# VH-VL binders against o60147: the designs that were tried, part 16

Target 1, 175 residues: o60147
Amino acid sequence: MLEKNKYLYIFRHIQTNQVLLSQGNVLKKTALFQLPYPLQKPVAPNGMRPAKLRKDHWVPLLKVEFPNESMFQSVFMQLLNYRKYRSVQPLTSDLLKLPIPVRRRKIMRQEVPNTIADLADILNKEKFPENSVRLQLSDKSDSEYADWPPSVQIDSEEIKLSRGFREKTTVDEAR

## First folded at step 1 (VH-VL)

Design b31 (framework fv_lerdelimumab)
Fold by ESMFold2-Fast, scan of step 1:
Structure b31 (fold): chain C 175 residues (1-175), chain A 119 residues (1-119), chain B 109 residues (1-109)
Amino acid sequence: as target 1 above (175 residues)
Amino acid sequence: EVQLVESGGGVVQPGRSLRLSCAASGFTFSSYDMHWVRQAPGKGLEWVAVIWYDGSNEYYADSVKGRFTISRDNSKNTLYLQMDSLRAEDTAVYYCARDYGGYEYFDYWGQGTLVTVSS
Amino acid sequence: SSELTQDPAVSVALGQTVRITCQGDSLESYYASWYQQKPGQAPVLVIYGKNNRPSGIPDRFSGSSSGNTASLTITGAQAEDEADYYCNSRDTSGYHLEVFGGGTKLTVL
């Protein structure tokens, strides 16, 4: 019901290119449920500690503003379904020949282009009104991973990546 | 042919220690996360522990945390489970199992080795 | 921690269809995998990632998932399908923690 539910934020891991979806400008620890592979620990002694969300390792990839919450919910749920489906598909023979660490790196590296392509595919199928969906990217060249429908307006300004953004995000919605 | 062969099981007294080994062959062992799964006689499967492909991280079931240690030697293609402070409840067949990878299911299992903790 | 619940036993007549069900909160986020175990043998993977079959697993085995529930369906059960069946999923309380269902003993009449 809140206005922030009209926004979809997509975050990228700075080293692996893994992607997390968020219903607001905050990443909650439960977002880690989206990851098919664990994040690598910093070089340190092995431990039995539970995984932790390291907000400083995630940067905004893009944000999408929808005209209403219903459209947001439809697209968000479809993206989650696309990602769940993709995560459990049988691996191609190409990938099966690779050692697991190499295979994981290749799969992780493709999450950014795959997520952007999935988003565009969903928006093309939904056929929303012209210029009703606003897309803002951290790196505008990432928009080239897909052909966008007339419903999408790409913002000329890129998202600024900063520590302050992440700190504000944590304070505002971690509650 | 992928093979996993467990060894080191036997009869031990409560409070004692035992070390299990799992010898892997037919695949690049250093590329796979490995698990231990146990099954008490006549009971169901219970996950015990996992170790990452490079040995950089380990996770344990709450029932064994602090008592069991999973480790691996990639140069010997061998997985280990060090079991300390054994209890009657630890009596089970212990299987080593290979993690397929990103899908996190067990595609190959060893034949199992029986650990009996006497009363 | 997460728990996966299965009925302890189910029966099916030869050639008929049976559905084995697994329920738990983790299934909202992760698909279940299914293992067949015959007496004195190690478990064998029969379904992973909702409805994928490993090489060598007969077409009569299929999987499905909805909400917090996953199901294994055997269409046209054969005598050789008599076994214990376990569902498995990731424990959502932590990274790389696994959980198994209690198992379902299938009897083929």
Scores: ipSAE 0.007, ipTM 0.524, lowest interface PAE 10.0, mean pLDDT 81

Design b32 (framework fv_lerdelimumab)
Fold by ESMFold2-Fast, scan of step 1:
Structure b32 (fold): chain C 175 residues (1-175), chain A 119 residues (1-119), chain B 109 residues (1-109)
Amino acid sequence: as target 1 above (175 residues)
Amino acid sequence: EVQLVESGGGVVQPGRSLRLSCAASGFTFSSYDMHWVRQAPGKGLEWVAVIWYDGSNEYYADSVKGRFTISRDNSKNTLYLQMDSLRAEDTAVYYCARGEYSYGPFDYWGQGTLVTVSS
Amino acid sequence: SSELTQDPAVSVALGQTVRITCQGDSLESYYASWYQQKPGQAPVLVIYGKNNRPSGIPDRFSGSSSGNTASLTITGAQAEDEADYYCNSRDTSGYHLEVFGGGTKLTVL
């Protein structure tokens, strides 16, 4: 089986709104290490093994098809850098006044709008050909979190769910 | 204002146990994750363990896994480290430190307590 | 576990600029924090989250990050800056695991 790395899959946690980035349509257990706030206590005492990846808790947020692997890699790496930069910015005084659990929930809730805005910003800065990038969303209203460049074609068809409210091939138990 | 004071260090023989305490003041203790970090004489810093703000999760360095237990009492503003099956390589100054994911791991440190494991 | 590599020692003349570097794979995912430790004292946080300074840390301290490398820069080094400097980052092999660099001893000449 030949996998082409020209698709970016972004997954959303159904309860916390936390976001995971994937280079393929399979979300692996190790992707959970992307999360600043672990969802559950890891099985291993030292946090080396994450809690089980629950297929029913992660749904596709969007998928992006790029014309080639080079463009995919450029956007993926920039998106990781945007996410890294956001994680270390000083918190606003309003957030600092909130109890820790409330503050963490607010931060997590903003990951979907922030990720979509970051993706759009990266695509607006790149000089990709008109209609060369295909964006498909699970919820079309999420496209409203950003202004998209002419290079982006938003698919009118939402991501199809085959079983358990998930796209057939997007979640894997493997590590 | 923010203060962390370690206690319980001393000289112990290999195979014995020792419990360290860290008394916190000047902040809302129950709102912060707490860490233990150690430093062997003449050596660098080594992270030991963390406990979440609510006591629900604990994580350990591989070098102490299965021998050390981190705990906290939020009603007493106190952090603990129970050290079992002590080895010569556990000889170090043990620091209590405050931290969290959002800001960086260690914004305030105690002055440390020396643990010497020798026969 | 992810390792962070620092040079063991560096020297700088009084009033000059020095850069201390930290290198490791975890720095691709997390920014380094920097700690100053003077003899007989506890470490003090001087930089976190790429280039943020805690209250009370002088302007001469700054941080930078690029790829798998983080740097602490002291512009116009003072005698009191003579200390050991440690970088710290999250270990990418686990959730709350932390890793420190080996430390760099700064001598102000």
Scores: ipSAE 0.017, ipTM 0.617, lowest interface PAE 7.6, mean pLDDT 81

Design b33 (framework fv_lerdelimumab)
Fold by OpenDDE, second read of step 2:
Structure b33 (fold): chain C 175 residues (1-175), chain A 121 residues (1-121), chain B 109 residues (1-109)
Amino acid sequence: as target 1 above (175 residues)
Amino acid sequence: EVQLVESGGGVVQPGRSLRLSCAASGFTFSSYDMHWVRQAPGKGLEWVAVIWYDGSNEYYADSVKGRFTISRDNSKNTLYLQMDSLRAEDTAVYYCAKAYYDFWSGSFDYWGQGTLVTVSS
Amino acid sequence: SSELTQDPAVSVALGQTVRITCQGDSLESYYASWYQQKPGQAPVLVIYGKNNRPSGIPDRFSGSSSGNTASLTITGAQAEDEADYYCNSRDTSGYHLEVFGGGTKLTVL
């Protein structure tokens, strides 16, 4: 099996803090299908997700480098499953007291920490080799949302990225 | 029997402050969200503010945000509305209301008699 | 609030049926609550949820909903039903949590 992509990128929306998972440093249109809640106005028809991907509205949250593509795929799929699972969980009674737009906003505000926590949980369960997974964050403080296993090495340098894209690297150019 | 009794209303000048109280009885006060709703003379009902049952959250209408503060003392079964920087347009009968919620609806199942606040120079 | 709209006034003959309608985007997502207010008195909840009546409210009061509308129906209007009626719903605009209609004055002829 040819290992072509071992990089996970997570993007966050600059206004809603919704998150998208990306296989690669460029956010793709298909990522929009990950959105469980509509973005703030203007909203797409049916109020589910935007019709078009505005890449300029998304900024990289973190980058994860895995030892190989198989590990990447495993974690990627698990993250999607975690998100799906969360989306179908019953809402708390207190949350139901809020109107739908307010409720959605509150839920969306938690997507970043929840996603980070999910990632950490998955990595903890995977028991990858020590220091085999490299994590780079746009904001180092975001690493505090979870306890990381020994397999994860957190980079001391924050990720430098433009909206919707990761800064090009030699590895990225080889793709 | 559920009872809500507002007090603290009166006549004040613009820019002044006033504190309203709502004494609750006949139900477990600490279990229910409480609201303030006001009604200007000859006008309709206007939602003002809500405070959650445990006081953990409060929300306000834009018209009063930054000026009014809703609070509660569950040990005293009392709801409060601190009104600062009062304006003429704040003139109204102020009602405290007990909330009832289900999944797809909210309602105010009990109301106080209201207390009149008049802001005039 | 302009989020829920009502006719300002309606009339009904004694013993006849009248429907008061409320319209607004919030009603697509939430049921309306209806309040009766007589002069000099506090509002009284008369209908909530799909079609629920609080204790003490006559069965001539009923509620319904369709699309972005909610309606309060009084079947067999009585003289004592003359009052202002307000609809209420959770606010889906995101600016407030609750919203009231402008109210409808019901005259019983």
Scores: ipSAE 0.016, ipTM 0.607, lowest interface PAE 7.0, mean pLDDT 86
Fold by ESMFold2-Fast, scan of step 1:
Structure b33 (fold): chain C 175 residues (1-175), chain A 121 residues (1-121), chain B 109 residues (1-109)
Amino acid sequence: as target 1 above (175 residues)
Amino acid sequence: EVQLVESGGGVVQPGRSLRLSCAASGFTFSSYDMHWVRQAPGKGLEWVAVIWYDGSNEYYADSVKGRFTISRDNSKNTLYLQMDSLRAEDTAVYYCAKAYYDFWSGSFDYWGQGTLVTVSS
Amino acid sequence: SSELTQDPAVSVALGQTVRITCQGDSLESYYASWYQQKPGQAPVLVIYGKNNRPSGIPDRFSGSSSGNTASLTITGAQAEDEADYYCNSRDTSGYHLEVFGGGTKLTVL
């Protein structure tokens, strides 16, 4: 039996609100390559080692179920491209006037609303069938960061961390 | 209103083949996953197979894997189950069922009336 | 594949409350759906997504979930509730495999 993945999991850092995308309910250390430099720079750093993932620092932000693997892959890749695009944009004048440590914290905290807005933008551009994409959030109010298309069904239940759910959501550092 | 009508059942000898059809109406067929569920006489429900809304993926119960093929024709609002290498234990009423998934549950909100397949010498 | 366990039979007196239970590891990750089946008829969805009723299902039917256990409760059982009841859940593996419980025959005395 071939495993087909049609679920996208998005995690957030409990302190910084930085976001990581996952193709399953387990975060792998390679996901750290999604994170930009602590300082926003025009080019990505070459040869930097990813930091070790700590499972106690990352919690689910949202889960998306797609009709099929092809649509999942398309949206996942587009989200990665949106993150790459954001990482190379010039800083606004409001951010440039802030001290570097304050600026970094403000940029990092924007990743949650930005990722949610990007997801909604991608889904609005795709022509998925009505109610074919299912979205569940840890905090329902986060849905207000965007306008959602008719293809998206937002679950009335928020993600609840039960013992079983937590044990099935892990950080995979050994592959 | 939503209707699912199965056909193609009958008596067949072991090792032979049968193809079941399910005609759907009253909903946007191309927007929903479709399932086959069977029930042997006097026994419980057993899930058989699913096909995704656009026909891109199929999954099967271990008991039928390699012998049964689920397919659909969205232009005709019809679901199919090709059953090859039939065995006596495949004797059952076969139901066509429409998927309804919320995030934490899978369900079958509409069912056909079933078609009986009897595998007998 | 995850197994779902139901007692094969249960009885209830007219007007009394009965609880039908379903147990399995998948229920820690997914809510059960419940189906009523009368002799010679197709199954009918009575509860989905923990405690949602489809249109036309009487309010005496309710669902609950705790840990690896799901329950269907019928409050004030009626004669027409006599039927087989099946729970259903998704496999936690993510293969979209579905599993049914063995069914519970409800007799209304």
Scores: ipSAE 0.000, ipTM 0.475, lowest interface PAE 16.8, mean pLDDT 79

Design b34 (framework fv_lerdelimumab)
Fold by ESMFold2-Fast, scan of step 1:
Structure b34 (fold): chain C 175 residues (1-175), chain A 120 residues (1-120), chain B 109 residues (1-109)
Amino acid sequence: as target 1 above (175 residues)
Amino acid sequence: EVQLVESGGGVVQPGRSLRLSCAASGFTFSSYDMHWVRQAPGKGLEWVAVIWYDGSNEYYADSVKGRFTISRDNSKNTLYLQMDSLRAEDTAVYYCARDIGYSGYDLDYWGQGTLVTVSS
Amino acid sequence: SSELTQDPAVSVALGQTVRITCQGDSLESYYASWYQQKPGQAPVLVIYGKNNRPSGIPDRFSGSSSGNTASLTITGAQAEDEADYYCNSRDTSGYHLEVFGGGTKLTVL
């Protein structure tokens, strides 16, 4: 189902550095299916219930504002396709020498720079109007993982929302 | 070089328990996620369970969830499958398999299997 | 529950090309791995990560993917390729679950 949405919310896992893409400012459990590597045990003994999404373990990485839902959909789907494509590329000989746990950790550590580079690559291929795409980062130095086209305007203010992309309510909703 | 040897199969009555073992050799067992896959006589492959290299995560097919428990002992290079409340539908050859973890679950080495027959 | 659908049987003449297909919604998000199984033997991984071959697998085996469909192609089929072939991918109805296709019996004529 297509929603009228022009924002892409990108989250980073605080321990593994894995990245989740979201169409909304709150992560849904199904977003976990984007991950190549599971993060946590099932909530019940013997795997009787699936692992719970720990929203407090995911912090904002990047928010992208597009001028319309068509551009949002195109970029969002391309990012998912880039992620799928990366999963089947030949590993370097150096990575292949490593034990699986070490290899997995190194691959996960690269998801932030890879996602940012992929986003920039997609935006460089698309001919969007000048300053039509707004980026707001939690750490502006992450923008240095790529060269951005003239269509991109990087917000001078960083995201300071410790509870995701929404303001704190009277109830703690960062879970 | 890489060898996986299953044991513990046999004939067992419905409702009872059985524990399968898989002895690994020829590689660093503690560096690999391990799986159990089964195949009923004359039928296709059915994924059963996976356990991570360090024993920290386990996942199960819905058909066995709550009845089967996968575990490992890295000091003994051995994978286990504890099967409780066995049913006729659990009759199958059970394979132990090693996961290279390339782009998902990729099972590069398999044991020869051990037959479990659930009958009265 | 996501399901992977395979035709139960396919035939190919010796030396000709055959394509075995696997279809399912999860294949839009995840690539399939392919396994060969001969009677009385354990399965053998022949393709993983769309189109990677393990050491010892002949180059006549290749994988491809388009939308919700994955394919295993054997170019120049040999008698020893006669076997059951299974596709395998993620089951998107659950967290980190796996599913196999029903298998395709390949007969080399």
Scores: ipSAE 0.031, ipTM 0.640, lowest interface PAE 7.0, mean pLDDT 82
Fold by OpenDDE, second read of step 2:
Structure b34 (fold): chain C 175 residues (1-175), chain A 120 residues (1-120), chain B 109 residues (1-109)
Amino acid sequence: as target 1 above (175 residues)
Amino acid sequence: EVQLVESGGGVVQPGRSLRLSCAASGFTFSSYDMHWVRQAPGKGLEWVAVIWYDGSNEYYADSVKGRFTISRDNSKNTLYLQMDSLRAEDTAVYYCARDIGYSGYDLDYWGQGTLVTVSS
Amino acid sequence: SSELTQDPAVSVALGQTVRITCQGDSLESYYASWYQQKPGQAPVLVIYGKNNRPSGIPDRFSGSSSGNTASLTITGAQAEDEADYYCNSRDTSGYHLEVFGGGTKLTVL
């Protein structure tokens, strides 16, 4: 019986500041479907398809450990829904005044704080047990983007993971 | 086949130090959180410490905090427990265990343990 | 420190059903893991999560929870099931700590 891990990693693109959600510390190519704007061409026959995943272009933004897989999955899906919701919201008049490339950059730059705020909002609503969720940030200052509920304990140490991560797995190697 | 083999146990005097090792094989060591659990002779199990798969975090039982240090070398597939300022009550079989991390700590594989005896 | 309490000893007749219960405040919020330990051997995980069995664990072993309790049930006890059983869950007195119950000695009659 294969078990999924209870760790959420959020990655940030080193150039665009776009974010990707990951179960575990390894990005899968399917994660690219989370992006509202493609990093690279080409366009698939039925729409945009993910470009080649360059793992070296993504760094960890934060790591969250949940009490169990179920809680992880709940938060993970909610995060995706929040992102989807934002993607369909009308653009502000200020953004519409900007050239498309500049507009896109502005939107992408907001992904980090928005995602962090989303996470905090979701966790506030979930009302998990006190100090049951471990949050570790690559930059502690990023925690200031939101108020965190008592369920969240922010680690004093920052994430020091390098690019190109190995996913935690429960699958044993047959030897 | 998953294997965990503890070593480094022995007899030591109080106040001394000892370093335990746990050699892992048969799985991707760097993908798993690892634990130390001990059992005093004729007593129950006592959780000692955990270290994250990437070494990013460690946590300790109050009984050993400040005296024991858990560490790992993923390149060597080895888990360590540095035990300083040993006390008589630290006498136990020390097990290393793999955590599948489903809900809290779930230790699905254990070594056979190594005995540490602290006595004058 | 949070505690998990177990009965020190229980007995079951061969082929009968026995339930070993663990009680503690942390069990209100967290699942328990159950470990079997036979004399001179290392512990073996038998139940974790809601009711998950590791590979190799017989289906006669099952887990349940209610309120501040968790239970390990052996339906159709076998002679080889005689062992010490320990529950384990989070220690709510700290962060990312865990605690074992005192253990239950199961005798198969």
Scores: ipSAE 0.006, ipTM 0.578, lowest interface PAE 10.0, mean pLDDT 86

Design b35 (framework fv_lerdelimumab)
Fold by ESMFold2-Fast, scan of step 1:
Structure b35 (fold): chain C 175 residues (1-175), chain A 120 residues (1-120), chain B 109 residues (1-109)
Amino acid sequence: as target 1 above (175 residues)
Amino acid sequence: EVQLVESGGGVVQPGRSLRLSCAASGFTFSSYDMHWVRQAPGKGLEWVAVIWYDGSNEYYADSVKGRFTISRDNSKNTLYLQMDSLRAEDTAVYYCAKSPYYYGSGFDYWGQGTLVTVSS
Amino acid sequence: SSELTQDPAVSVALGQTVRITCQGDSLESYYASWYQQKPGQAPVLVIYGKNNRPSGIPDRFSGSSSGNTASLTITGAQAEDEADYYCNSRDTSGYHLEVFGGGTKLTVL
């Protein structure tokens, strides 16, 4: 039988290309704490509490199935750590030349390729059995952002949406 | 270029305290986890402690837990190791070491080390 | 298991290939990094993340991994490769904890 929390779901914002990680098929509002550039006005003055998550603005990017819960937890925590490190890096001279709104848009757009590259980097460092990590993408061309280890098997079928790529994304607004 | 320069080592009696410093330059200090690693004379490397880039978390080897405190001052680009209740077995060269950004754990740059001798 | 085991010494003739091994339960889950240390000097990272070389490290250095064992291979050993070599990996007892092997002294004959 399937172990609890052996699936990682990754979502992307349809307009900004920002990425959120989720342990389940439902994206929770607390996931907004992963973002350095909040999509909505924060509730708290320090920006730590996001205002609200919009259900219709997030679509699945990819789904990862791990061989067990321990491996899932290791990879999930490392991905969060990589995102943290990226958020504190100094800006390049090229980015500093841009107006702030344009600069932020370019940084946000890189979250999809960065997250995919980080996932592949982590999986290349971890030792998983051949074909034990299963990857299913909404757009298979996104797999080209990285070189994958032998432990990764990419599903021949893309994530199937009912109609249109942003339909039926579920957001959990429970307490 | 990346440079890490340790200081504060010396001879100290058992049970006493000593504070080590590591001055960092050539990289954005506040963006990287920092470590202390030690090496007893003629012996191998032993990992001692890590502090996260923002100072929010610290972790220690069991041999030093409760006696040593790692800290950092990002405004001064300086890493510290406060060593309390020193024992003869703490005698070692203490290295300051930097975490790499992209590949996670490990140490891409090391200082030259500072010798701590715990002796009566 | 938080311990990594290395043989204390190994020798190789000039120009020949030598393999240094590191064994431990954590290596089933995490790749090893390798460090070179010459007398009186600080350690230098030579291999990270299984088989990646930092800029400036000669291509004669390579890493490999199988089961609970990691290996550092030096092909065509040079006199300047004489040093102590340490493996390092993540400790399975906790996140962000590190562990080193006991070190292997390489003598180039």
Scores: ipSAE 0.007, ipTM 0.495, lowest interface PAE 13.9, mean pLDDT 80

